# VH-VL binders against q08179r182to404, part 12

Target 1, 223 residues: q08179r182to404
Amino acid sequence: KLIEIRKKTSEFLHETLEESNLITYNTIENAEKKQKFLNFFRKLYSAKEGKIMTFQHDEISAIAQMFKNDSVLDNLSRPQLAAMSKFMSLRPFGNDNMLRYQIRSKLKDIMNDDKTIDYEGVESLSQEELYQACVSRGMKAYGVSKEDLVDNLKVWLELRLRQKIPSVLMVLSSTFTFGGLPKENYSKAFSPLAEKKETKSKYDDLLDLYYDGILQVLSSIPD
Key: E = the ipSAE of ESMFold2; O = the ipSAE of OpenDDE; V2 = 0.75 times the mean of E and O plus 0.25 times the DockQ between their complexes.

## First folded at step 4 (VH-VL; framework fv_prolgolimab)

Design b19
Fold by ESMFold2-Fast, scan of step 4:
Structure b19 (fold): chain C 223 residues (1-223), chain A 119 residues (1-119), chain B 106 residues (1-106)
Amino acid sequence: as target 1 above (223 residues)
Amino acid sequence: QVQLVQSGGGLVQPGGSLRLSCAASGFTFSDYWMYWVRQVPGKGLEWVSAISDSGGSTYYADSVKGRFAISRVNAKNTMYLQMNSLRAEDTAVYYCAKEPYSYGYFDYWGQGTLVTVSS
Amino acid sequence: QPVLTQPLSVSVALGQTARITCGGNNIGSKSVHWYQQKPGQAPVLVIYDDSDRPSGIPERFSGSNSGNTATLTISRAQAGDEADYYCQVWDSSTYVFGTGTKLTVL
């Protein structure tokens, strides 16, 4: 049932995300960051027009880091907040501020759990603990091997704790990767790193999948 | 306004024990991870210990593991550091510190408490 | 354990720009935070997440981080900027502080 709910809410968020201005130029705090932001979106626009552009992981992370959870949540509509709430296995209720509070509280719980898991080591978790951690983060977990659950959680922790990708963007990127669309379809507008593609491990494949999801979220921003 | 007020420092003999306290105000104490960081006079900063928002998880630097115990009482908005089997190298100013909602850094610090371990 | 290396001291003339470096293997892949500490006082956060400023920190404080070096830049240096400065990263399960730099404003 959860899979069906996540599929429906993902489809709705994909269809409506382009209607939301998740970040405004004026919220970016310093001149160097503003210039990086503009350069990144010029490059992204060129890729959408059919130019082959290479996007490095550190480029994507630098732009994603400019987003703040509260700013993103403030710019989502009530139906989008309700869909995100349902995707995160919350029962949406109340006005817009109550929905934002519910999502904010869930993100806080996940962030505290992320830190605890990283301190203890992903490998120290039981099968059931790994399953629950992946499910809570919007990952596909039913029928997934322990080794794959470990890899998924390690990628999440790398992006969240070390690359400092905002939790809200991680959740939104999960909706783009959860849909089960082939990776080649998501990468149609973006140039992959050919070197990495040829020598990829399973961990590297998952990392690329999450970065592709983040790119999809970023490419949905109107300008 | 966020405040962290410390107490409990002093002079103690090697092998002795001492308990530090950090009283918090101006924020919802039970929502945040709390830390102890120390500084040997004239030297740099060294992380000592961490405690989760609920108090259910505690973490220690290798240099103090087994000797120090961090705890908190959320109902009293207070965090503690119980220091046992103290050594000369534990002589330092001890700071309590708060982490923001985001991970990995300290947004507010207490005033510091000097602990001197000497005969 | 990771080590963050800072110069022991940096001098800057009043009104000029000071740059304090923090060196570490692949530090550009980590978020670097900076603290200011004046004699007899607790540290104060001046930069977080490489380049963000807390409320109340003037715009003349800025940060960058790439490759093996993070840099704290203090433009239009004032006498009140004279202090020790520490970089810091969270690396897996530990908090690592730099060796510290004494900034003297001439």
Scores: ipSAE 0.006, ipTM 0.557, lowest interface PAE 10.4, mean pLDDT 82

Design b2
Fold by ESMFold2-Fast, scan of step 4:
Structure b2 (fold): chain C 223 residues (1-223), chain A 119 residues (1-119), chain B 106 residues (1-106)
Amino acid sequence: as target 1 above (223 residues)
Amino acid sequence: QVQLVQSGGGLVQPGGSLRLSCAASGFTFSEYWMYWVRQVPGKGLEWVSAISDSGGSTYYADSVKGRFAISRVNAKNTMYLQMNSLRAEDTAVYYCAKEGYSYGYFDYWGQGTLVTVSS
Amino acid sequence: QPVLTQPLSVSVALGQTARITCGGNNIGSKSVHWYQQKPGQAPVLVIYDDSDRPSGIPERFSGSNSGNTATLTISRAQAGDEADYYCQVWDSSTYVFGTGTKLTVL
């Protein structure tokens, strides 16, 4: 049961991400980017201390772009790598380096598929092709309408290809999107200010959900 | 030590055919999209074609669509550009190029191969 | 489909800052990449994803991208920086290069 496996692996990753340092200061080569990184996490830590803070999509994208797939994977423990592997419908086996290689290979396959889908247009996919594309990216797909699958995939492509969000962060964000964020635990401290409106399109709602998931992943980095 | 070594250029008459080769080393060839970019002597760069990592998807600029065919043999670490129905305006230096670490840019380029289509 | 407009030429004095622009409708929503090309040589990537430098490219090279203009900035210009510079974007289905700018170091 894929749904059950994804639920269990999502819960495990959520509980353990705070034990990982997903990026080191030294992986950021640009001095201006280092300052933006520090300022962002000071703001995020203020929110964790109970101060209500808001984050714009541009802020989140700028920080997320600083992460590299290899650096994130290097900082995940073996149980976390195994959980991520299972979430991505891979069979985890071998040592840590083999798990990292398998995940990296799968992420590259998804990225190449992303390009092909974007070139041809999301609307060109059949119902079954849309379903499989969403499933392979960690999205909820069972019982989801074709229109909703299209919107989910369009948001993924926007964040991955145009906003250049690293695919590893997209997958980790999907664990939060798949599991559902408790509004009482998250929304008050971490909601994007610039994108908060009374009336939004479904696409905009999904975009906010993914940015919220990315914020949740970033907030899991230890102080 | 990423290296792209090109061959197969030359002089051809309008309407003729020519096949370019690009031999890759220093990276896992089967994991990267590959490209052809051309440059008319003294002019700017123009993207020509793209091929997916598996070779299952190919893309072409409108100016060459229907005449050029990109292909790759991952077991040989080699990419090709089959050029048919050549025109005087196809005269250019052709570069093979490798996709970068993220997406949408060319991090390593071959040395270039001159293709001359006489009028 | 997009057209990327660059100035034909830019001159900079040795040790001064050169700025090369790349104009395009809503180019700030796209990732811009920059290439340096010296006579008789293949292009060399100098900036990718708006502002990132590849290994081996000096810190003097920097980039920015917002609104309708991307900019390549070369600080403390050196004689060896003299070259043609091209911006480039990917737009869903095509790869587009700018018209190119000849940088002369005086």
Scores: ipSAE 0.006, ipTM 0.552, lowest interface PAE 11.0, mean pLDDT 81

Design b20
Fold by ESMFold2-Fast, scan of step 4:
Structure b20 (fold): chain C 223 residues (1-223), chain A 119 residues (1-119), chain B 106 residues (1-106)
Amino acid sequence: as target 1 above (223 residues)
Amino acid sequence: QVQLVQSGGGLVQPGGSLRLSCAASGFTFSDYWMYWVRQVPGKGLEWVSAISDSGGSTYYADSVKGRFAISRVNAKNTMYLQMNSLRAEDTAVYYCAKEGWSYGYFDYWGQGTLVTVSS
Amino acid sequence: QPVLTQPLSVSVALGQTARITCGGNNIGSKSVHWYQQKPGQAPVLVIYDDSDRPSGIPERFSGSNSGNTATLTISRAQAGDEADYYCQVWDSSTYVFGTGTKLTVL
């Protein structure tokens, strides 16, 4: 049941996200960061027009870090907030502010859990705890091996705790993983690259997948 | 706006006990992890302990495990460090510190409390 | 447990650029934070997440982190910048501070 709910809410969010302005240019405090932001989106728009563009993990992270949970949630419509709530297994009710509060509370619970899991080590989790941790973060967990669940959670922790990607963008990127498809107008070279890895592992493949999901969320922002 | 006010330091003999307090204001205390960091006079900074936002998880540097206990009372916006079996090597200025808006760093520090362990 | 190595001291002339390094194995894969400490005072955060400045910290302070070395850069050094500087990383189960660098402004 959960899988079906997540598929439907992912499809809705994917189709409607472009109608939202997830960040206001003037919320970026630093002039250098504003220039970096503009250059990145110029590159994204070029890729959407079919030009060959390559994205590095570090440049995706730098832009994603400029987003804040509250700012993103403030720019989502009521139907999008309701869909996100359902995706996160919350009971959506009340006005927009109540929905935002419920989502903020859930995201904060996940953030605190992230810190605790990382301190204790992903390997310390039981099979049930590992499954629940992945499910609560919007990851595909049904039919996934224990080894792959461990890798997925390690990648999530790397992006959240090391790369400082806001949890709301992580959840939105997960919705694109459930229902997202390749962008029709992108060139074949439109892909995030690993941050200087000599050999590729399953972990590195998952890391690339998550960065692609983040890039898809960012590409949904109108100019 | 954010303030961390410390108390409870002093002189204690080896083997003795002491409790430090850190009173927080200007932010939602129950939303943040809190930390203790110490500094031997004239030396560098050393992390001592960490406590989760709920108080349900606590962590310690190997040098103090089994002797120190970190705790917090969110209703009072206060964090504590109970120090037992004190040694001369524990002599230091102890700082309480708040986690940043993201993760893994200390954005605000208390004024520091001197703990001297000597006969 | 990782060890963070800093030079014991760095001297800079007034108005010139100071660079303080923090060395550690694969430190570029970690987030590095920098603290300023003046005599008798608590440390003050000057850079977090490798290169971000807290509100109130002058633009003269900047940071970078790649490979095995993180660097705190202080442009147009002023007398008031004279202090001890510490780098710091979080290593899953512990918080590691650098050995500290005394900055003297000549």
Scores: ipSAE 0.006, ipTM 0.501, lowest interface PAE 12.8, mean pLDDT 81

Design b21
Fold by ESMFold2-Fast, scan of step 4:
Structure b21 (fold): chain C 223 residues (1-223), chain A 119 residues (1-119), chain B 106 residues (1-106)
Amino acid sequence: as target 1 above (223 residues)
Amino acid sequence: QVQLVQSGGGLVQPGGSLRLSCAASGFTFSDYWMYWVRQVPGKGLEWVSAISDSGGSTYYADSVKGRFAISRVNAKNTMYLQMNSLRAEDTAVYYCAKEGFSYGYFDYWGQGTLVTVSS
Amino acid sequence: QPVLTQPLSVSVALGQTARITCGGNNIGSKSVHWYQQKPGQAPVLVIYDDSDRPSGIPERFSGSNSGNTATLTISRAQAGDEADYYCQVWDSSTYVFGTGTKLTVL
């Protein structure tokens, strides 16, 4: 049931995300950050027009950090909030503010759990605990090996705790894993000519996947 | 196949009480929210009550709040509606219904149980 | 509590397209579901989440929802489509049904 719910809610969010203004230019506080934001989206627009552009991880993180959970949630429509709630295994109820509170509360629980897991070490979790942690964060977990679950959780912690990427963008990024939507030109924009290094690990592949998902969420913002 | 079988309707005098039952089969009952919806003969549908999958959360229409109590016993795959302090305007066919794949709609309905409140 | 307004009745000729509307303030921000009810029978879900069809419901049934109006569209109408139709939304702490529309197939 969960996999089916996540697939359907992901497809809906992908189809409707371009209708939402996840951040307005005017909410960015200083001129330097505004200029970096504009430059990033001009580059992203060029990628959407079919030009191969290279996006560095630190570049994506810098832009993603400008978003606030509350601002993103405030700009999602009621159907999008309900879809996000369902994707996170919550039962949507109440008005728009109650849905935002429900999602915010769940994100806060995950954030606190992230800190605990990071402190204790991902390897300290049992197979069942690893499975539940990944499921709670919107990851595909059924039929996934323990080693892959560990790597997925480590990537999440890196992005959330060290790269300071807002939890709401992490969840929206995860929907691109379930929606069956192709990465299109944006995955090529990460690495010109899709060159693979012999020493690239599964961890690095997952990291690229998550950054690609974040990039796709950002690319859904109207020009 | 999904099936909801209702029982417990009948004739009752104003101020009386009645309990409706809805027995579920063909799906994992404990995974779904369940609902009661009523219909005055010849009129439209009116939502009455909702119960969460665990039974921990219940919701009621303002017209029945304080008088009706929804409950479920997951081990028996059965949901109930306890109706107290019945009024003439509670006369209706009562349907139990199952939550759909996503929240907020009714994908399968019971056959309905007539409740008549009359002196 | 919000009210979902439907026309009392709609008539359609056999083989033609019927459209049943469901009006509500900002209904396009909600998920709309549609039920068919024949006399003496329980309602049957025909459309959920604005436009999705349950298994067993013909492709002739479709739905849309935007602004203040949701619409159930029944193309190539058949005699067996004659029934009462209800729209429904979940809103705040309640589940709201439309006033109902009787569809007559001529």
Scores: ipSAE 0.006, ipTM 0.438, lowest interface PAE 15.4, mean pLDDT 80

Design b22
Fold by ESMFold2-Fast, scan of step 4:
Structure b22 (fold): chain C 223 residues (1-223), chain A 119 residues (1-119), chain B 106 residues (1-106)
Amino acid sequence: as target 1 above (223 residues)
Amino acid sequence: QVQLVQSGGGLVQPGGSLRLSCAASGFTFSDYWMYWVRQVPGKGLEWVSAISDSGGSTYYADSVKGRFAISRVNAKNTMYLQMNSLRAEDTAVYYCAKEGESYGYFDYWGQGTLVTVSS
Amino acid sequence: QPVLTQPLSVSVALGQTARITCGGNNIGSKSVHWYQQKPGQAPVLVIYDDSDRPSGIPERFSGSNSGNTATLTISRAQAGDEADYYCQVWDSSTYVFGTGTKLTVL
């Protein structure tokens, strides 16, 4: 069963991400980007120690954009690569480089599909096409309404195509959303905006949820 | 060494047709989206059309939609732009361009082909 | 119909630093790319994803992007840097180019 496989692989990835160096500070070439990176993680570490901090969406995007798919995949262990492969409905096979190639190829397929869907419009997809698109991106889709599937896919496209968040971070963030780990204490520490408006659409709520997932991936990076 | 070599430009009367070609080498052509970008002499750059890596999806700027048709033959490493019902305002240098390694930019450009719609 | 605003022209003395700006609402949340175009030639990518350099582009070229302004910085300007420069973003299904800036190296 796909849902059970995704739960198990999500749990394993969450347990082991803290042991991985997803980015090396010295790979960031631009001095201004290095300063933004340091400031962001300083703020993030403060939040992890229990301080209530507000993270703006554009701030999260700016940091997430500094990660490269290849660099992240190069720093994942073989068991983590196998778990990610299984999460993406791939058969784990071969050595580490073959696993990285298989994952990279799958991410490229999703990226091409993202562009096609965005050009054609999410609303042009049938119920079954929406379901398959959401499933292939690691989203919960069983029992989800067509309207909610549309909103989820629109948020994914915004983050991937417009905010340029790397596919690998999107997939890893989906493991936090899919796994359903309690986030009562942490979600308050990672409050998206200080100027939170009373009136929000479902789209805005989903956008906040996805950014929170990205923050959780970033918070798993060692000090 | 990535190269994009263009051909097929020229002078054509309003209402006429012209086909541009872009021959690619030095990379796996079937793995990349390809684009056409034009530039009116003395003015800025304007995106015209896009084609997916398989050729299954095509997209156009509103100014050319219904008149231009982009296509590709991956076996020949070649992309085309069929231009019909040409207007004076279509006069421009047309560039073919390759998608970058990440989405949304053009890492290699062809030399450009002048298309003049006049008289 | 998003617009990316660039100064029409910028002048820089040989060996000095040139800065070319690209203005757009919340452009700091988007990826900005920069192209150099010399007369009679095709554009050449000089910066992608705000600040990354393609192979073959000198370290003198750098980029930044925050708030409403992206900036292309050319340090130790050389005569060969004289060209038109265009910023570019992808916005929805459209590729948007800046109005272009002519850089003159004195």
Scores: ipSAE 0.006, ipTM 0.571, lowest interface PAE 9.5, mean pLDDT 82

Design b23 (at its last look DockQ between E and O 0.73; V2 from the best seeds 0.00; counts 0 for: pae E 3.5 > 2)
Fold by ESMFold2, look of step 4:
Structure b23 (fold): chain C 223 residues (1-223), chain A 119 residues (1-119), chain B 106 residues (1-106)
Amino acid sequence: as target 1 above (223 residues)
Amino acid sequence: QVQLVQSGGGLVQPGGSLRLSCAASGFTFSDYWMYWVRQVPGKGLEWVSAISDSGGSTYYADSVKGRFAISRVNAKNTMYLQMNSLRAEDTAVYYCAKEGYDYGYFDYWGQGTLVTVSS
Amino acid sequence: QPVLTQPLSVSVALGQTARITCGGNNIGSKSVHWYQQKPGQAPVLVIYDDSDRPSGIPERFSGSNSGNTATLTISRAQAGDEADYYCQVWDSSTYVFGTGTKLTVL
């Protein structure tokens, strides 16, 4: 039933996310970051069927870091907040502010768990602990091997703890990685270092997938 | 106006015990992980211990594991370091430190408390 | 034991630019933080996440991190900038501090 709930809520969020103003240019703290924002979105909006645009992981991370959890949550409608809550396995209740509180509380719990896992090591987790950690973060976990669960969680920790991708963007990206990327997708993430390897690891592929999810969230922002 | 005010410390014999305190103000103490970092006089900095925002998880440098215990009482906005089985090499200035708004750094530090372990 | 290598001392003329390096193998893949410590005082965070300034730190403090070297740059050096400076990273299960650099403003 979880899979069905997540599929429905992902579809709803994907259909409605372009209606939301998740960040505004004027909230960006300095001129250098404003210029990076302009250059990035100019490039992103130029992507179309005959012109596939590629983005390095670090340029995606720099833009993603400009988002703030509370600002994004404030710009989501109540149906979107309810969908996000259900995607995160929460039981939505109350008004907009109560939904935002529920989501923020869950994200704080996940962040504390992320820190704990990072201190203890992903490999120290049992199969059941790995399963629960992945499920709580919006990842596909049922029928997934222990080795793949480890790679999924390592990607999450890299993005959240080292790359400092905001928690709300991580969850929204999870809706794309769980529910699938759009059929018509003209923007691709890549890592120059990973592209130099003879073969990319499953970890490298998962990193690209999550960055592609972040690109989808960013591409849904109106001009 | 974040403040971390430390107390405790002093001279103790090898094998003895001390308890350091760090009183916090100017922020929501229960939202942040807290840390102890020490510095041997005239030398560099060494991380000692970490405690989660709820106090449910604690972590230690190998050099103090099993001898030191970090704790907190969120209702009192206070963190503690219980130091047992003290050795001469534990002589240092001990700082409490607050986690920043993001992971991996310390944005505010206490004033430091000298612990001297000597016969 | 992992070590982040810093020069023992750096001198700068008043009003000039000082650069303090922090060396480590592939340190560019890590988030580097910098602390200022004046004699008898606690450390103060001056740069976090390679290049970000906390509130109250003047714009003349900046940071960069690439390859095997992170650098703290202090432009228009003032007498009050004279202090010890430490870099720091998170390294798996511990926090690693650099060896420290004494900055002297002439």
Scores: ipSAE 0.435, ipTM 0.777, lowest interface PAE 3.5, mean pLDDT 86
Fold by ESMFold2-Fast, scan of step 4:
Structure b23 (fold): chain C 223 residues (1-223), chain A 119 residues (1-119), chain B 106 residues (1-106)
Amino acid sequence: as target 1 above (223 residues)
Amino acid sequence: QVQLVQSGGGLVQPGGSLRLSCAASGFTFSDYWMYWVRQVPGKGLEWVSAISDSGGSTYYADSVKGRFAISRVNAKNTMYLQMNSLRAEDTAVYYCAKEGYDYGYFDYWGQGTLVTVSS
Amino acid sequence: QPVLTQPLSVSVALGQTARITCGGNNIGSKSVHWYQQKPGQAPVLVIYDDSDRPSGIPERFSGSNSGNTATLTISRAQAGDEADYYCQVWDSSTYVFGTGTKLTVL
């Protein structure tokens, strides 16, 4: 049932994110960061206008880092907050501020757990602990091998703790990666490029998939 | 306002014990990791210990492992550092510190407590 | 443990720009935080996550981090900026502080 709920809420969020203004240029304080932000979105808009563009992982991370959980949540509509709440296995209740509080509390719990797991090492987790960690982060876990769960959690920790991608963007990116299929009009111009490796591991494939999801979230931001 | 108020320092002989306390107010104590950072007078900052929001996980710098024990009582909004088998090199001002909203930095610090290990 | 190297001291004239560096292998892949400490006082967070300012810290404080060097920049330096400054990162096994830099405002 969880899988069905996550599929439906993901579809809704994918359809409606383009209606949200997740950040504005003027909320960025640093002049150098403002220029990087502007250049990145001009590059995205050029791709939408038919120019072939490529995006590197470090480029995507630099822009994603400029977002803050509170700013994103403040700019999501009530139906989007309710969908995100349901995706995270929470019961949506109360007014908009109560929904934001509920989501913030859940994200804080996940952030605290991320720190503990990273200190102890992903490999230290039992099968059940590993499964619950992946489920609570919005990952596909049912029927997934232990090795794949480990790789998923390692990718999450890399992006969250080392690349400093905001938790809210990580959750929103999971909605793009949960189904595993890109939209009909998803072009290679919007795919992030990992550094070319002779042999590509499952970890590297998952990393690319998460960056694809982050790029999709960023590309959904209105002008 | 966030406030961290420390107590419990003093002079102790080598091999002795001391317990430091850090009383927190102005935020939801049970939502944040807490830390101890020390500073030898005239020298730099050194991380000592960390405790998770629930108190279920504790971490220590190699220099204090096996001798120091961090703990917290969320119902009392208080964190402790139990220091055993103290050495001359443990002489320092000890600060309690609160983690920021995101991971890896200390947004508020206590006033500091001097611990002197000497005969 | 990784070592974060800072200059022992930096001098700046009133109204000019001070730059304090923090050197570490691949430090650009980590989030760098900066603390100000005045004599007899606890450290105060002035920059977190490379370049973000806490509430109450003036915009003349800014930060950057790339490659092997992070930099704290203090523009329009004031007498009240005289202090020791420490960079800090989280390593996988510990929280690492820089060696510290004494800033003198001439």
Scores: ipSAE 0.006, ipTM 0.590, lowest interface PAE 9.8, mean pLDDT 82
Fold by OpenDDE, look of step 4:
Structure b23 (fold): chain C 223 residues (1-223), chain A 119 residues (1-119), chain B 106 residues (1-106)
Amino acid sequence: as target 1 above (223 residues)
Amino acid sequence: QVQLVQSGGGLVQPGGSLRLSCAASGFTFSDYWMYWVRQVPGKGLEWVSAISDSGGSTYYADSVKGRFAISRVNAKNTMYLQMNSLRAEDTAVYYCAKEGYDYGYFDYWGQGTLVTVSS
Amino acid sequence: QPVLTQPLSVSVALGQTARITCGGNNIGSKSVHWYQQKPGQAPVLVIYDDSDRPSGIPERFSGSNSGNTATLTISRAQAGDEADYYCQVWDSSTYVFGTGTKLTVL
């Protein structure tokens, strides 16, 4: 039933994210970044209007990097905070500030943990450690093979540490990636394009899914 | 407002030991990874060691593994580098450095401390 | 073990644009950071994450990274820009610095 709980939580979060302002345009200081931001979201809006738009990973990353954990958390509603807390295996108790604090604390922990894992290597982790690492990041871990857990965590580290995607967006993306929602619930209008490798690995597929999740999160930002 | 003030270093014979200190201020010391980077005079920069925010994890360049020990006392906002079995090739200016807001770079540096290993 | 290659020296006339390159295999897939070091001083971060500028760093400093080359661009070069410049990346559980470039302002 854990899968069902995750699914319901994911659905709820997805519904509420559409009503949230994750970032304000005015927080972007660089004029070039602002233009990039505007162009990206224009493209997203076109996609929402039914136009077939494709997004490159680097394009998604560039926009994602403009978000900050604190800014995003400050703009989440109570239901969203609660849902996110639950997804992160936190107890959603207290007022909004308490929830934000708990989430921030957890994000800090996983950020530090990401660094240590990166130094030591994902393969050095036990299955239990991998399980906990994935769970804390909102990933599906129950019933998942060690190999898949490793791949999941590697993708996480790539996006978080290499592509510098904020952890808050990563966790939110995990809700799309691992929420078990039917494909129909995903906007087909958003097609992340990975560099076409002749042979796609499971890792590559997962990377694509994560980028799709990030794109979904970004698409939830109101006009 | 961020400041990293270094102390220690000096002249030592091969096989000797030195301890470097780095006192931090202007930021929440316990929230950041800290680093040592060295530079041979007239040469480039070389990463030496890293320590996690809590001090629970430490990492070293291969060139100093087994000889150097990085540590920190968060209550004192101070980081240390214990250097044992020093070699001539360890002669360098040593810098303490603070991790940036994000992973993988150094946003603030200490003033540097010269370590000279010579007979 | 990646090697970051920089030109030994770059000269620029006062008020002109200097470009310092950092070469590495597939460096475009990594985040590149840049440090300025003046004689007798500690390094100073001038660019991080390819193109971001720390507070206090003039807009004249900019960075780019693609393919096998990262570039630090210093527009409207000033006498005070004369220094050594180092690129840096994180890779394979280690920090790698470029060989360094001495920028001379003429």
Scores: ipSAE 0.765, ipTM 0.899, lowest interface PAE 0.7, mean pLDDT 90
ESMFold2 (binder alone), look of step 4: mean pLDDT 93; pTM 0.941

